# Ledger of designs, part 85: miniprotein binders against Mucin-6 (MUC6)

Target 1, 185 residues: Mucin-6 (MUC6), of Homo sapiens (Human) (q6w4x9r395to579)
Amino acid sequence: GHCSLEGGSFVTTFDARPYRFHGTCTYILLQSPQLPEDGALMAVYDKSGVSHSETSLVAVVYLSRQDKIVISQDEVVTNNGEAKWLPYKTRNITVFRQTSTHLQMATSFGLELVVQLRPIFQAYVTVGPQFRGQTRGLCGNFNGDTTDDFTTSMGIAEGTASLFVDSWRAGNCPAALERETDPCS
Below, E stands for the ipSAE of ESMFold2; O stands for the ipSAE of OpenDDE; V2 stands for 0.75 times the mean of E and O plus 0.25 times the DockQ between their complexes.

## First folded at step 16 (miniprotein)

Design pe26 (from pe2 with Y48W; at its last look DockQ between E and O 0.58; V2 from the best seeds 0.71)
Fold by ESMFold2-Fast, scan of step 16:
Structure pe26 (fold): chain B 185 residues (1-185), chain A 98 residues (1-98)
Amino acid sequence: as target 1 above (185 residues)
Amino acid sequence: DEEEDIRELVEDAKELLEEARELFEEAKRLAEEGNLEEAERELTEAIWELWEAIFELRLAAYEAGDERLTEELERLAEELLKLIEEVMRLYVEIEREE
């Protein structure tokens, strides 16, 4: 399955349900028992100064018991707060420059992330078939049925994207990432 | 009214596509003149317009109750993805020249 975060604020779930949201928080993009060591993929959104979108993706985070890998729009990759030179390799994860405008995080556990850095920061999530019916978060439940793709963190299928998105906020919000020189502040 | 909603989304997507095409042509012209910074700005604007158009088409496809219409709208979105690839190729070429 494929899930995408594009054009600042557009999401297409693993079951191909498209939606738009506006938010300035860290959101759980993907949780699954298939991810080792309580792993989760998260997306950070902040206010954008561009006319095309009120909010935009500014970073993608892979968090587990061992790692906190952050890929940000300023093209910095950190793990547990320390900047890393690419290619960066752990036992199960490799982060490398795929093209001049794209980074890739490849894993041994069926998750692949491609991040477009320029001209618009975007993310593409690919999961293997073992994840079918076993995902939760903004990317949906990957069960082949789009009608319940807005299943909240409480397990309730909602009819609106706003309730769905708000239910997937991670931790305390806001931890604003606004900076004076940032065009998306 | 499902048909009216779908028609409106498709019409919006067509307008965004036309804007994106104009921005892409202007960017090519600016790049030929050596105005690389303005060319990059126009290409970035075109890509924003194209992603909004693709989103409108995907929404229309999702809302469509007719499988033939859904397939046609999904095919149109795929064509716009190919156009984004063309715009991105010029964007990368301009970055290399700068």
Scores: ipSAE 0.775, ipTM 0.889, lowest interface PAE 0.7, mean pLDDT 86
Fold by ESMFold2, look of step 17:
Structure pe26 (fold): chain B 185 residues (1-185), chain A 98 residues (1-98)
Amino acid sequence: as target 1 above (185 residues)
Amino acid sequence: DEEEDIRELVEDAKELLEEARELFEEAKRLAEEGNLEEAERELTEAIWELWEAIFELRLAAYEAGDERLTEELERLAEELLKLIEEVMRLYVEIEREE
């Protein structure tokens, strides 16, 4: 299955449902029991500064009990807050530069992430067949049915991307005290 | 009105594609003239427009109730993806020369 984050604000789920959202937060992109050590993949969005998109993808984070790997627009890869030179390897994860514009995170547990750094920060998530029907988050549930890909963190299928996306916010957002919703959404 | 929404998405995608093609041709001219910084900006703009066009086509295909129409929209989106690859090749070349 393939899930993509392209064009700043566009998402295509594992079941090929396209949608767009704007927000300034960290969101759960993928959760699954197939990820070891309570692993999750997260996407960070922020104001883009360009007219093409109000907000855009600025980082992808893999978080588990052992690792917090951040791949961001500044091209610095960190694990648990410490900058790492590439190629970077843990027991189950290897991060390396694929091309001048692309980085790849390969894992032993069926998750692959490719990040395009420039000109637009984009991410491509690939999961093996063992993940079918066992994913949650912005990438959908990978069950072959696009009609319930907007399933919230509470398990409710929604008809709009905004409600679905808002349910997958993770941690504190920079503007939590002001407004959590994108006024242009 | 599903048909009208699909038509609007396709029309928007076509306009974006034409604008992106103009940007790409201008970037080629700028690069040949040695104006690499402006060429890179035009390529970046073209890529933004192409992704939006691809999204419009993907939405149209998702909303289409006709298998033939869905396949045609997906084929058009694939053509735009190939154009992005072509634009990216020049982008990478220019970035390395800078």
Scores: ipSAE 0.810, ipTM 0.900, lowest interface PAE 0.7, mean pLDDT 86
Fold by OpenDDE base, look of step 17:
Structure pe26 (fold): chain B 185 residues (1-185), chain A 98 residues (1-98)
Amino acid sequence: as target 1 above (185 residues)
Amino acid sequence: DEEEDIRELVEDAKELLEEARELFEEAKRLAEEGNLEEAERELTEAIWELWEAIFELRLAAYEAGDERLTEELERLAEELLKLIEEVMRLYVEIEREE
């Protein structure tokens, strides 16, 4: 399964459903029993433009009981608040520079993350087949059905991206905004 | 109707494509002149516009009920993606020169 966060405010789920939102919070991208030690992948969004409605991805966070790995747009990688030199390796996670513009987080448990640092901060999440039907968060449920991707943290199917996204907030933040298709954009 | 709206979206996407191409060409010129910072800015702007267009097309394709229309939208999105790849190649080249 492949989930992508692109163009600052665009998401494509594991089931290939595209949607957009504008929010300034930390959101859960991926939770799964397949992630060890209560692991979760999260995305941090902040204001990026002149307009109050313009938001962009600024960091990706992998959080478990033992690690809090943060990859930010300034290319700083931290674990549990401490800056780490690349390549950085834990017992089951390795973060290294893939290219001049890309970092990669490789794991031993079927999660891969590629982060494009420049010119736009973007993230690409890949999970193994063992994750099928066992994922939740902004990346969806990876069950091959796009119509139920907007399932909230409480297990309720939402019709709009904004309500769906808001349910996956990891903190107290303003409500997300949904931009509908605008042919003038 | 929905089909008409999608047609308009396609036209808008094509316009964005042309604009991005112009930015790309300008960036090339700037890079050749040694104005690398400005070139990178132009390339970045092009990429932002292209991604916006791509996702509009992808969303439209997802909502489209007509297979032919869906294919057209996806094809155009792929064309935009190819341009992003070209833009990124130049971006990386410029970055190496700095």
Scores: ipSAE 0.707, ipTM 0.865, lowest interface PAE 0.6, mean pLDDT 92
ESMFold2 (binder alone), look of step 17: mean pLDDT 75; pTM 0.659

Design pe27 (from pe2 with Y48F)
Fold by ESMFold2-Fast, scan of step 16:
Structure pe27 (fold): chain B 185 residues (1-185), chain A 98 residues (1-98)
Amino acid sequence: as target 1 above (185 residues)
Amino acid sequence: DEEEDIRELVEDAKELLEEARELFEEAKRLAEEGNLEEAERELTEAIFELWEAIFELRLAAYEAGDERLTEELERLAEELLKLIEEVMRLYVEIEREE
């Protein structure tokens, strides 16, 4: 399965449900029992400086019990708050430059992330077949049925993207804390 | 009306494609003149227009369902993806020059 975050504000779920997303928080992209050490992918959205969308993707985070890998639009890769030179390798994860404009995070557990850094920050999530029916978050539930792709964090299928997206906000918003700007500024 | 919704999405995508083509042509002209910074801005704007067009087509496909995907939708998606590749190619060339 493939999930994509493109054009600053567009998401296509693993079951190919497209929706538009505007927000200024950290959101759960993908949670699954298939991810080791309580792993999760998160997407950070913030106010956009471009005319095409009010908000845009600014960072992707892989968080587990042992790692907090952040890939940001500033082309900085950190783990647990410390900047890392590429290629960066852990036991199960390798982050490396795939092209002049793209980074890749490859894993041993069936998850791949490709991040486009320029001209616009975008993310592409690929998961193996073992994730089928076992995913939660903005990328959907990967069960082959698009009608329940807006399943909230409480397990309720919503008819609108707004309620779905709001349910996947992380409890604390690191991007909002670091970029304390007034909505009018 | 599903038919009307699909028609509007496809027409929006076509308008975005034409806007992106105009931005791409202007970017080529600016790059030729050595105005690389402005060329990059035009290319970035073209990429945003193109991804919005692709989003509109994906919505049309979602509304129609797989059984109703038309050859026209497939051709339009192919044109959009091809133009994205061309825009990205010029963008990378300009980055190398800067």
Scores: ipSAE 0.709, ipTM 0.850, lowest interface PAE 0.8, mean pLDDT 83

Design pe28 (from pe2 with Y48L)
Fold by ESMFold2-Fast, scan of step 16:
Structure pe28 (fold): chain B 185 residues (1-185), chain A 98 residues (1-98)
Amino acid sequence: as target 1 above (185 residues)
Amino acid sequence: DEEEDIRELVEDAKELLEEARELFEEAKRLAEEGNLEEAERELTEAILELWEAIFELRLAAYEAGDERLTEELERLAEELLKLIEEVMRLYVEIEREE
């Protein structure tokens, strides 16, 4: 499955449901029991001049019990608050420059992230078949049914994107990202 | 009215595409004249317009009640993705010159 964050404020879920993003905070993009060490992907949105909707993706975070990998529009990659030179490798994760404008985070557990840095910061999430029906967050539930892709953090299927998006707030805004409180406690 | 909503989304996508094409042509002209910074700005705006057009087409495809129409709208979105690739190619070439 493929989920994309494009054009600054557009999201297409794993089940191919498109919607516009109007929030300005940190949001849970993907949670799954298939991710090791309570792993999750998060998307950071802020007000910027890039998007015509005046909100845009500014960073993507992979958070687990061991790692907090942040890839930002400033083209800085950090893990647990420390800047890293690319290619950066951990036991299960490699972050490297794929092209002059793209970075890739490859993992051993069926998750792949490609980030476009320029001219517009964008993210592309690919998950293996083991994730089918086992995802939650802004990218949807990956169950083959687009009508319930707006399932909130409380398990309620909403008809509109706004309540769905709001339910997936991680509690932190972009300004607080490096001074974070863990959204998983 | 779903037919009216789909028509409006397609009309919006067409207008965005027209604006993107104009921005792309202006960027080519600026790049040839050596105005690289403004060319990059025009290319970035072209890409933004194209992503909004693709979003409108994807939304129209999602709302379409006919599988053949959905496939046609998705195919049009894919054609716009190819145009983004062309715009990105010029963007990268300009960055290399800077």
Scores: ipSAE 0.753, ipTM 0.879, lowest interface PAE 0.8, mean pLDDT 84

Design pe29 (from pe2 with T44I)
Fold by ESMFold2-Fast, scan of step 16:
Structure pe29 (fold): chain B 185 residues (1-185), chain A 98 residues (1-98)
Amino acid sequence: as target 1 above (185 residues)
Amino acid sequence: DEEEDIRELVEDAKELLEEARELFEEAKRLAEEGNLEEAERELIEAIYELWEAIFELRLAAYEAGDERLTEELERLAEELLKLIEEVMRLYVEIEREE
């Protein structure tokens, strides 16, 4: 399955349901028991400076018990708050420059992330068949039924994107990325 | 009316595609003249128009139940994706020259 975050504010779920995103927070993009160490993929949205959208994707975060990998629109990659040179390897994850405008995060557990850095920051999530019916978050259920793609964090299928999106908010807004990128004296 | 809503999405996507084509042609002209910074700005504008058009088409496809409409949407999507590829190629080329 494929899920995409494009054009600053557009999301297409694993079951191909499109919607637009208007929030300014960190949101859970993908959670699954198939991700090791309670892993989750998160998306950070902030106010946009461009006329085409009020909000835009500014960072993608992979969080587990062991790692907090942040890829930001400033083309900085950190893990647990420390800047990393590419290619960056952990036991199960490799982050590397795929093209002059794209980074790739490859994993051993069936998750692949491609991030477009320029000209606009975008993300593409690919998951293997083992994830079918076992995903939750902004990318949807991956169960082959688009009618319940707006399933909230409480397990309720909503008819509108706004309630769905709000249910997947994580932490204080937009503090998560600000703390990570703040230079320490 | 659902059918009218779908038609509006398709027409919006066609308009965005045409706007993006015009921006791309202007960007090519500016790049040939050595106006790389302005060419780059036009390409970025085109990319935003194209992704909005893709969104409109995906929304129309999600709502549509007509096989003929689906074929039209696929054709438009192919045109949009092809133009995105061409715009991105020129964008990268300009970045290298700068």
Scores: ipSAE 0.713, ipTM 0.863, lowest interface PAE 0.8, mean pLDDT 83

Design pe30 (from pe2 with T44V)
Fold by ESMFold2-Fast, scan of step 16:
Structure pe30 (fold): chain B 185 residues (1-185), chain A 98 residues (1-98)
Amino acid sequence: as target 1 above (185 residues)
Amino acid sequence: DEEEDIRELVEDAKELLEEARELFEEAKRLAEEGNLEEAERELVEAIYELWEAIFELRLAAYEAGDERLTEELERLAEELLKLIEEVMRLYVEIEREE
């Protein structure tokens, strides 16, 4: 399945439900038991400087018990707060420059991420068939059923995007990028 | 009327496409004249208009389901994605200049 974050504030779920995003926080984009070591993909949104969108995607984070990989609009890639030269390789994850404007994060566990850095920061998430019906977050539940496209973090199907989006906030607003500059970590 | 709402999304997407084409033509003209900074600004504006049009078409497709609009939506999506590719190509060329 394919999930996309485009145009600053547009999201299309794995079940092809499109919606607009107005929040300024870190949000859970994808959680699944198929991700190793309590892995999760997160999206960081901040206030936009352009008139076309109130908020915009500024970073994508892959977080697990071993890794905190941050890819930001400043074209910096960090893992656990340390800047990395590309190509960057761990046991199960490789981050590399796909084109002059795109980075790719390839994994051994059925998750692929492509990030467009310029002119607009955007993200594209691809998951293998093993994730079908086993995803949670802003990208939806990947069950092929559009009647529950806005399933919240509490497992409730909502009729509106606003309650759905708010349920997936990761608690610290606005903050994934700022936590990486904490000298006490 | 749900059908009228879907048609409005499609018409809005067409208007955004037309505006993006105008911005792209202006960007090409500016680039040929050596005004790379203004050309880049026009291209960035075009790309935002194009992604908004794509969003509106995806929303129309989601709302319409298996309706008679499918072929029209596919043609518009192809046209929008083709223009996005052209805009991105010129953007990268300008980046390489300075």
Scores: ipSAE 0.731, ipTM 0.870, lowest interface PAE 0.9, mean pLDDT 84

Design pe31 (from pe2 with T44M)
Fold by ESMFold2-Fast, scan of step 16:
Parts: structure tokens; sequence; C-alpha cells
Structure pe31 (fold): chain B 185 residues (1-185), chain A 98 residues (1-98)
């Protein structure tokens, strides 16, 4: 399955439902019991400086009990608040520069993330077949049923993107990205 | 009227594609003249227009509700993705020259 965040404000879910994103917050992009150590992907959106989009993706975060990997539009990669040189490897995750404009995060657990840094910050999420019917978040539930593509965090199928997107807010608006001066968690 | 709505989305996407092609041609001309900053700006405009066109086609495919029409719309979106690849290639070339 493939989920994409493109053009600053467009999302296409694993079940191929497209919608336009118009929020400014940190949102849960993907949660699944298939992700180890309570792992989750999150997407950070902020006000866009360009006329083509009201909001744009500014960072992608992979958060688990062991790691907080942040990839930002400023082309900085951090883990647990510390800047990392690429390629950066942990036991199960490798982040590396794939092209002059793209970074890739490869994992051992069936999740792959490709981030386009320039000219527009974009993200592409690929998950293996074991994730089918086992996902939740902005990327949808990956169940092959198009009638429930906007399933909220409360498990309710909505007819509009607005309530769906709002239900997946991670609590901070705008996102507080990990920095050296941030207080201890 | 479902079919009329889908037709409108496809027509809007084709209009955005035409605008993006014009921006791409202008960017190529500017790059050949050595006006790299303006070329880069036109390429960025083209990329935004192309993603909007792709979004409209994906929305039409989702709303269509039948596999054959969805497959045809997905093939049209693939043509737009090929144009994005060409635009990105020129963008990287310009970036290396700057």
Amino acid sequence: as target 1 above (185 residues)
Amino acid sequence: DEEEDIRELVEDAKELLEEARELFEEAKRLAEEGNLEEAERELMEAIYELWEAIFELRLAAYEAGDERLTEELERLAEELLKLIEEVMRLYVEIEREE
C-alpha cells in the first residue's frame, strides 16, 4: 500500500481516496499494531508561504518508545533532539540520501518513507501487505472498502475530510519540533 | 449527476495540465537564456499546477466507482507524473548550475 502527501496540501490514502488538507497542526499519519514499540508516523503542517496552497507539509516524524526521528523541510534530520549525519542507522531503521532532492527511511518492519525535500516538501509512505486492514490515521484504514475511508480516531466514518483530519490531531498546534533548547519531555 | 461531475473534474485537470505545459515551456526558454532564477520559479509553478491536476484526476477516479474508468483515469494521471519527472529533471539541472 501507498499513501502520499503531495503538492503541499494533497493526501491520497492507502485505499486511493484523495483529499485536500487544510489544517495547521501535528497529525497522526499512520498508527498500526504492525509498528514495533508503539511506533507511529506523524505529519506536521503549517501555513504555506505560497499562493498555491493554504497549508503545507513542513516535517515528518517517526515516533516510538526508542526513537523520535524528525525530517524537516529545512533538510535537517534529528533523532531524540540530536542532529544526525546521513546515512544514519539504528538497529531497525536507516535514513539516507537517495538523490540530491530525496531522503529515504527504510525499516525492517515493512514501512518505507521517502521524503522529497525540494522544490516542494512531500512524503511517500509504503507499507507491506501485513499492514492491510491494520492501519489508522490520515493515510486511512487500508481495508479495501471505500465507504469508510474517512474513519476518525473514534472509529466513526465521516462524509467530509474536515472532521476526519481534525480527529487525528496529535495535540500540539503548531507542532513543537525537537530542539536543543526544548524542555525535557 | 455523477457523470457530469466526473466530466467536469477531468476537464479541469486537462486545463491545469495545459497551463503546466505552458509554464514548463517558458521555463525551458528562460533556462536556455541563462535566466535561472526565473526558470526555477516557473518550474515551481508548473509542479504545483501538475499536482492539482493529478489530485483532480484521482478524485474523479475515486468517485467513478467502476474499475475500467478508474484504470483509464489512473493512466492519464501517469502521463502527468511523467511530465513532473521532466520538470524535476530540469529543476535539478538548474540547481546544479546555481
Scores: ipSAE 0.623, ipTM 0.806, lowest interface PAE 1.0, mean pLDDT 81

Design pe32 (from pe2 with I47M)
Fold by ESMFold2-Fast, scan of step 16:
Structure pe32 (fold): chain B 185 residues (1-185), chain A 98 residues (1-98)
Amino acid sequence: as target 1 above (185 residues)
Amino acid sequence: DEEEDIRELVEDAKELLEEARELFEEAKRLAEEGNLEEAERELTEAMYELWEAIFELRLAAYEAGDERLTEELERLAEELLKLIEEVMRLYVEIEREE
């Protein structure tokens, strides 16, 4: 399955449900029992400086009991707060420069992350078939059924993206602001 | 009206594609003149327009139950992805020159 964070504010889930994002917080992208050491992928969004997007992706974090790998839009890679030279390798994770504009985090447990650094910071998450029906977070539940793609952290299927997104906040920050351009429709 | 909403998304995506083409042509001209920083700004703007168009096509596909519409969406997606490729190639080329 493929999940993408593109154009600063757009997300497409593993089940191919697209939605727009307006939050400024750290959000859980992916949690799964298939990730070792209580691992999780997180996305950090902040206020955008560009007219095209209200908020933008500024960093992607892989957090487990052993590692806190941060890949940021300023092209710095850290693990547990220490800057790392690429390629950076742990027992199960390798971070390397795939192209002049892209970094890749490869893992031994069926998760791949590609980060586009320039011209727009974007992220692409690929998971193996073992993750099917076993994911939770902004990338969705990967069960092949789009009617429950907005399943919140409490296990409730919502009809709106804003409640879904707010449920996956990981930090002490305000709720995502999302307004429809046509509230009567 | 679901069909009307889908058609609006498709038309918006087409407009974004044409705007991105204009930005790409301007970026090529700026790069030829040696104005690399401005060329990069135009290419970045083109990329935002193109990803918004892709998002709108994905919304249309998600809402569509009509196979006839799917063919039009696929053709548009191919054009958008081709232009994304071209924008990225020029962007990387400019980086090498800097």
Scores: ipSAE 0.719, ipTM 0.862, lowest interface PAE 0.9, mean pLDDT 83

Design pe33 (from pe2 with I47L; at its last look DockQ between E and O 0.60; V2 from the best seeds 0.00; counts 0 for: other shape alone 2.761 > 2.5, unsure alone 69.613 < 70)
Fold by ESMFold2-Fast, scan of step 16:
Structure pe33 (fold): chain B 185 residues (1-185), chain A 98 residues (1-98)
Amino acid sequence: as target 1 above (185 residues)
Amino acid sequence: DEEEDIRELVEDAKELLEEARELFEEAKRLAEEGNLEEAERELTEALYELWEAIFELRLAAYEAGDERLTEELERLAEELLKLIEEVMRLYVEIEREE
């Protein structure tokens, strides 16, 4: 399965459901019991200065009990708060420069992440077949049914992207709806 | 109604493709003239328009049940992705020069 974050504000789920969202927080992209040590992928979105979108992807985070790997738009890779030179290897994860504009995070547990650093920061998530029906987050539930891809963190299928996205906030950020009614960001 | 909405998304994607082609041609001209910084800005703008076009097509495909429309969507998506590759290729060449 393939999930993509492209053009600053566009997401396509594992079941090929596309949507656009505008949020400025850290969001859960992918959680699964198939990820070791309570692992999760997260996406960080911030306010964008470009006319194409009010918000854009600025970092991707892989978090587990052992690691907090951050790949950011300023082309810095950190693990547990410490900057790392590439290629960077752990027991099960390798981060390396795939091309002059792309980094890859390869894992031993069926997850692959490719990050385009420039000119637009984008991310591509690939998961093996063992993840089918066992994913949750912005990338969807990977169950082959596109009608329930907006399943919230409480397990409810929503008809709109805004409620779906807000349910997957991971940081101490206001919900998109709350932010819209509060002019002081 | 649904088919009408799908056709509108396809039309929007075609318009974005044409706008991106114009930006790409302008970027090539700027690069040949040695205006690399402006060329990079035009290429970045083209990529934003191309990814928006891809989004419109994916949305149309998500709603589509028409076999003829599905083939048209696949051909247009192929054209968009090929142009994205060409734009990225020129972007990398320009970066290498400075």
Scores: ipSAE 0.759, ipTM 0.883, lowest interface PAE 0.7, mean pLDDT 83
Fold by ESMFold2, look of step 17:
Structure pe33 (fold): chain B 185 residues (1-185), chain A 98 residues (1-98)
Amino acid sequence: as target 1 above (185 residues)
Amino acid sequence: DEEEDIRELVEDAKELLEEARELFEEAKRLAEEGNLEEAERELTEALYELWEAIFELRLAAYEAGDERLTEELERLAEELLKLIEEVMRLYVEIEREE
């Protein structure tokens, strides 16, 4: 399964549902029982100053009981607040530079993250088939049905990206600023 | 109307693609002139436009409801992805020269 965060504000879920949003918060991108130690992958968005996007992805965070790995657009990787030289390895996680513009976080538990650092900060999440039907967050539920990919943190399937995204905020953040495109009648 | 929405998405994507191609050609000229910092900025702008265009095509394909139309829209998105690869190739080359 593949989930992507591209172009500053665009998301494509594991079930290929595209949407966009703007917000200045940390959002739960992926939660799953397949992630050890209550692990979660999170996306950080902030004001961008770029005309194409009011807010943009600025960091990706892997958080568990043992680690808080931050990969940020300023190209500094930290774990639990400490800056790390690459390649960086824990028991189950390795972060290394793929190319001059890309970093990869590889894991032993079926999660792979590729981050494009520049010119636009982007993230590509890949999960193994064991995650099928067992994910929640901005990347959707990976169940092969795009109609319920906008399932909120309360378990409610929404018709709008805005309510869905807002429900996945982590911590105390302002609500999402942008509504979904093009209303239907 | 869903058909109207899909048409608007496709037309928006085509306009963005045209603008991105112009930015890419300008960036090539700037790079040939040694104006590398501005070339890099033009490439970045082109990439933003291409990702927006791809999003509009992906959304149109998601809403299409017809397999033939969906495949056509996905093929167009693939063309934009190939252009992104070309733009990124020049970006990386310019970055090395800096």
Scores: ipSAE 0.821, ipTM 0.906, lowest interface PAE 0.5, mean pLDDT 86
Fold by OpenDDE base, look of step 17:
Structure pe33 (fold): chain B 185 residues (1-185), chain A 98 residues (1-98)
Amino acid sequence: as target 1 above (185 residues)
Amino acid sequence: DEEEDIRELVEDAKELLEEARELFEEAKRLAEEGNLEEAERELTEALYELWEAIFELRLAAYEAGDERLTEELERLAEELLKLIEEVMRLYVEIEREE
């Protein structure tokens, strides 16, 4: 399964459903019992422009009982608040520079993360087949059905991205906005 | 009308593509002139527009009920992805010169 966060505000779920949103919060991208130690992948969005509709991805966070790995747009990698030199390796996670513009987080448990640092901060999440039907968050449920990807944290299917995204907030933040496509753009 | 919505998405994507191409060409010119900072800005703007275009095509494809149309939209998206690669190559080259 492949989930992508591109262009600052565009998401493609594991089931290949595209959607956009604007928010300034930390959101759960991926939760699964397949992630060890109550692991979760999260995305941090912040304001990128003057308008409230101008938000972008600024960091990715992997959080477990043992680690809090943060990859931010300033190329700083931290674990539990401490800056780490690359390549950085824990028990089952390795973060290293893939290219001049890309970092990669490799794991022993079927999760891969590629982060483009510049000029647009983007993230690409790959999970193994063992994750099928067992994922939750902004990346969807990876069950091959796009129509139920907008399932909230409470298990309710939403018709719009905004309510879906808001349900996966990891903190107290403003409500997310769904921006419609502008054919005049 | 679903067909009309899809058509609008496609047209919007094409417009974004054209604008991105113009930005890309301008960036090339700026880079050749040694104005690397401005070139990077133009490249960044081009990338944002390209990703928006790709999103709209993906949305169109998602809404499309016809397999042939979906394939056409995906093909066009691939073209945009290739352009993104070209833009990124130039971006990296500029970074190396700085």
Scores: ipSAE 0.846, ipTM 0.921, lowest interface PAE 0.5, mean pLDDT 93
ESMFold2 (binder alone), look of step 17: mean pLDDT 70; pTM 0.583

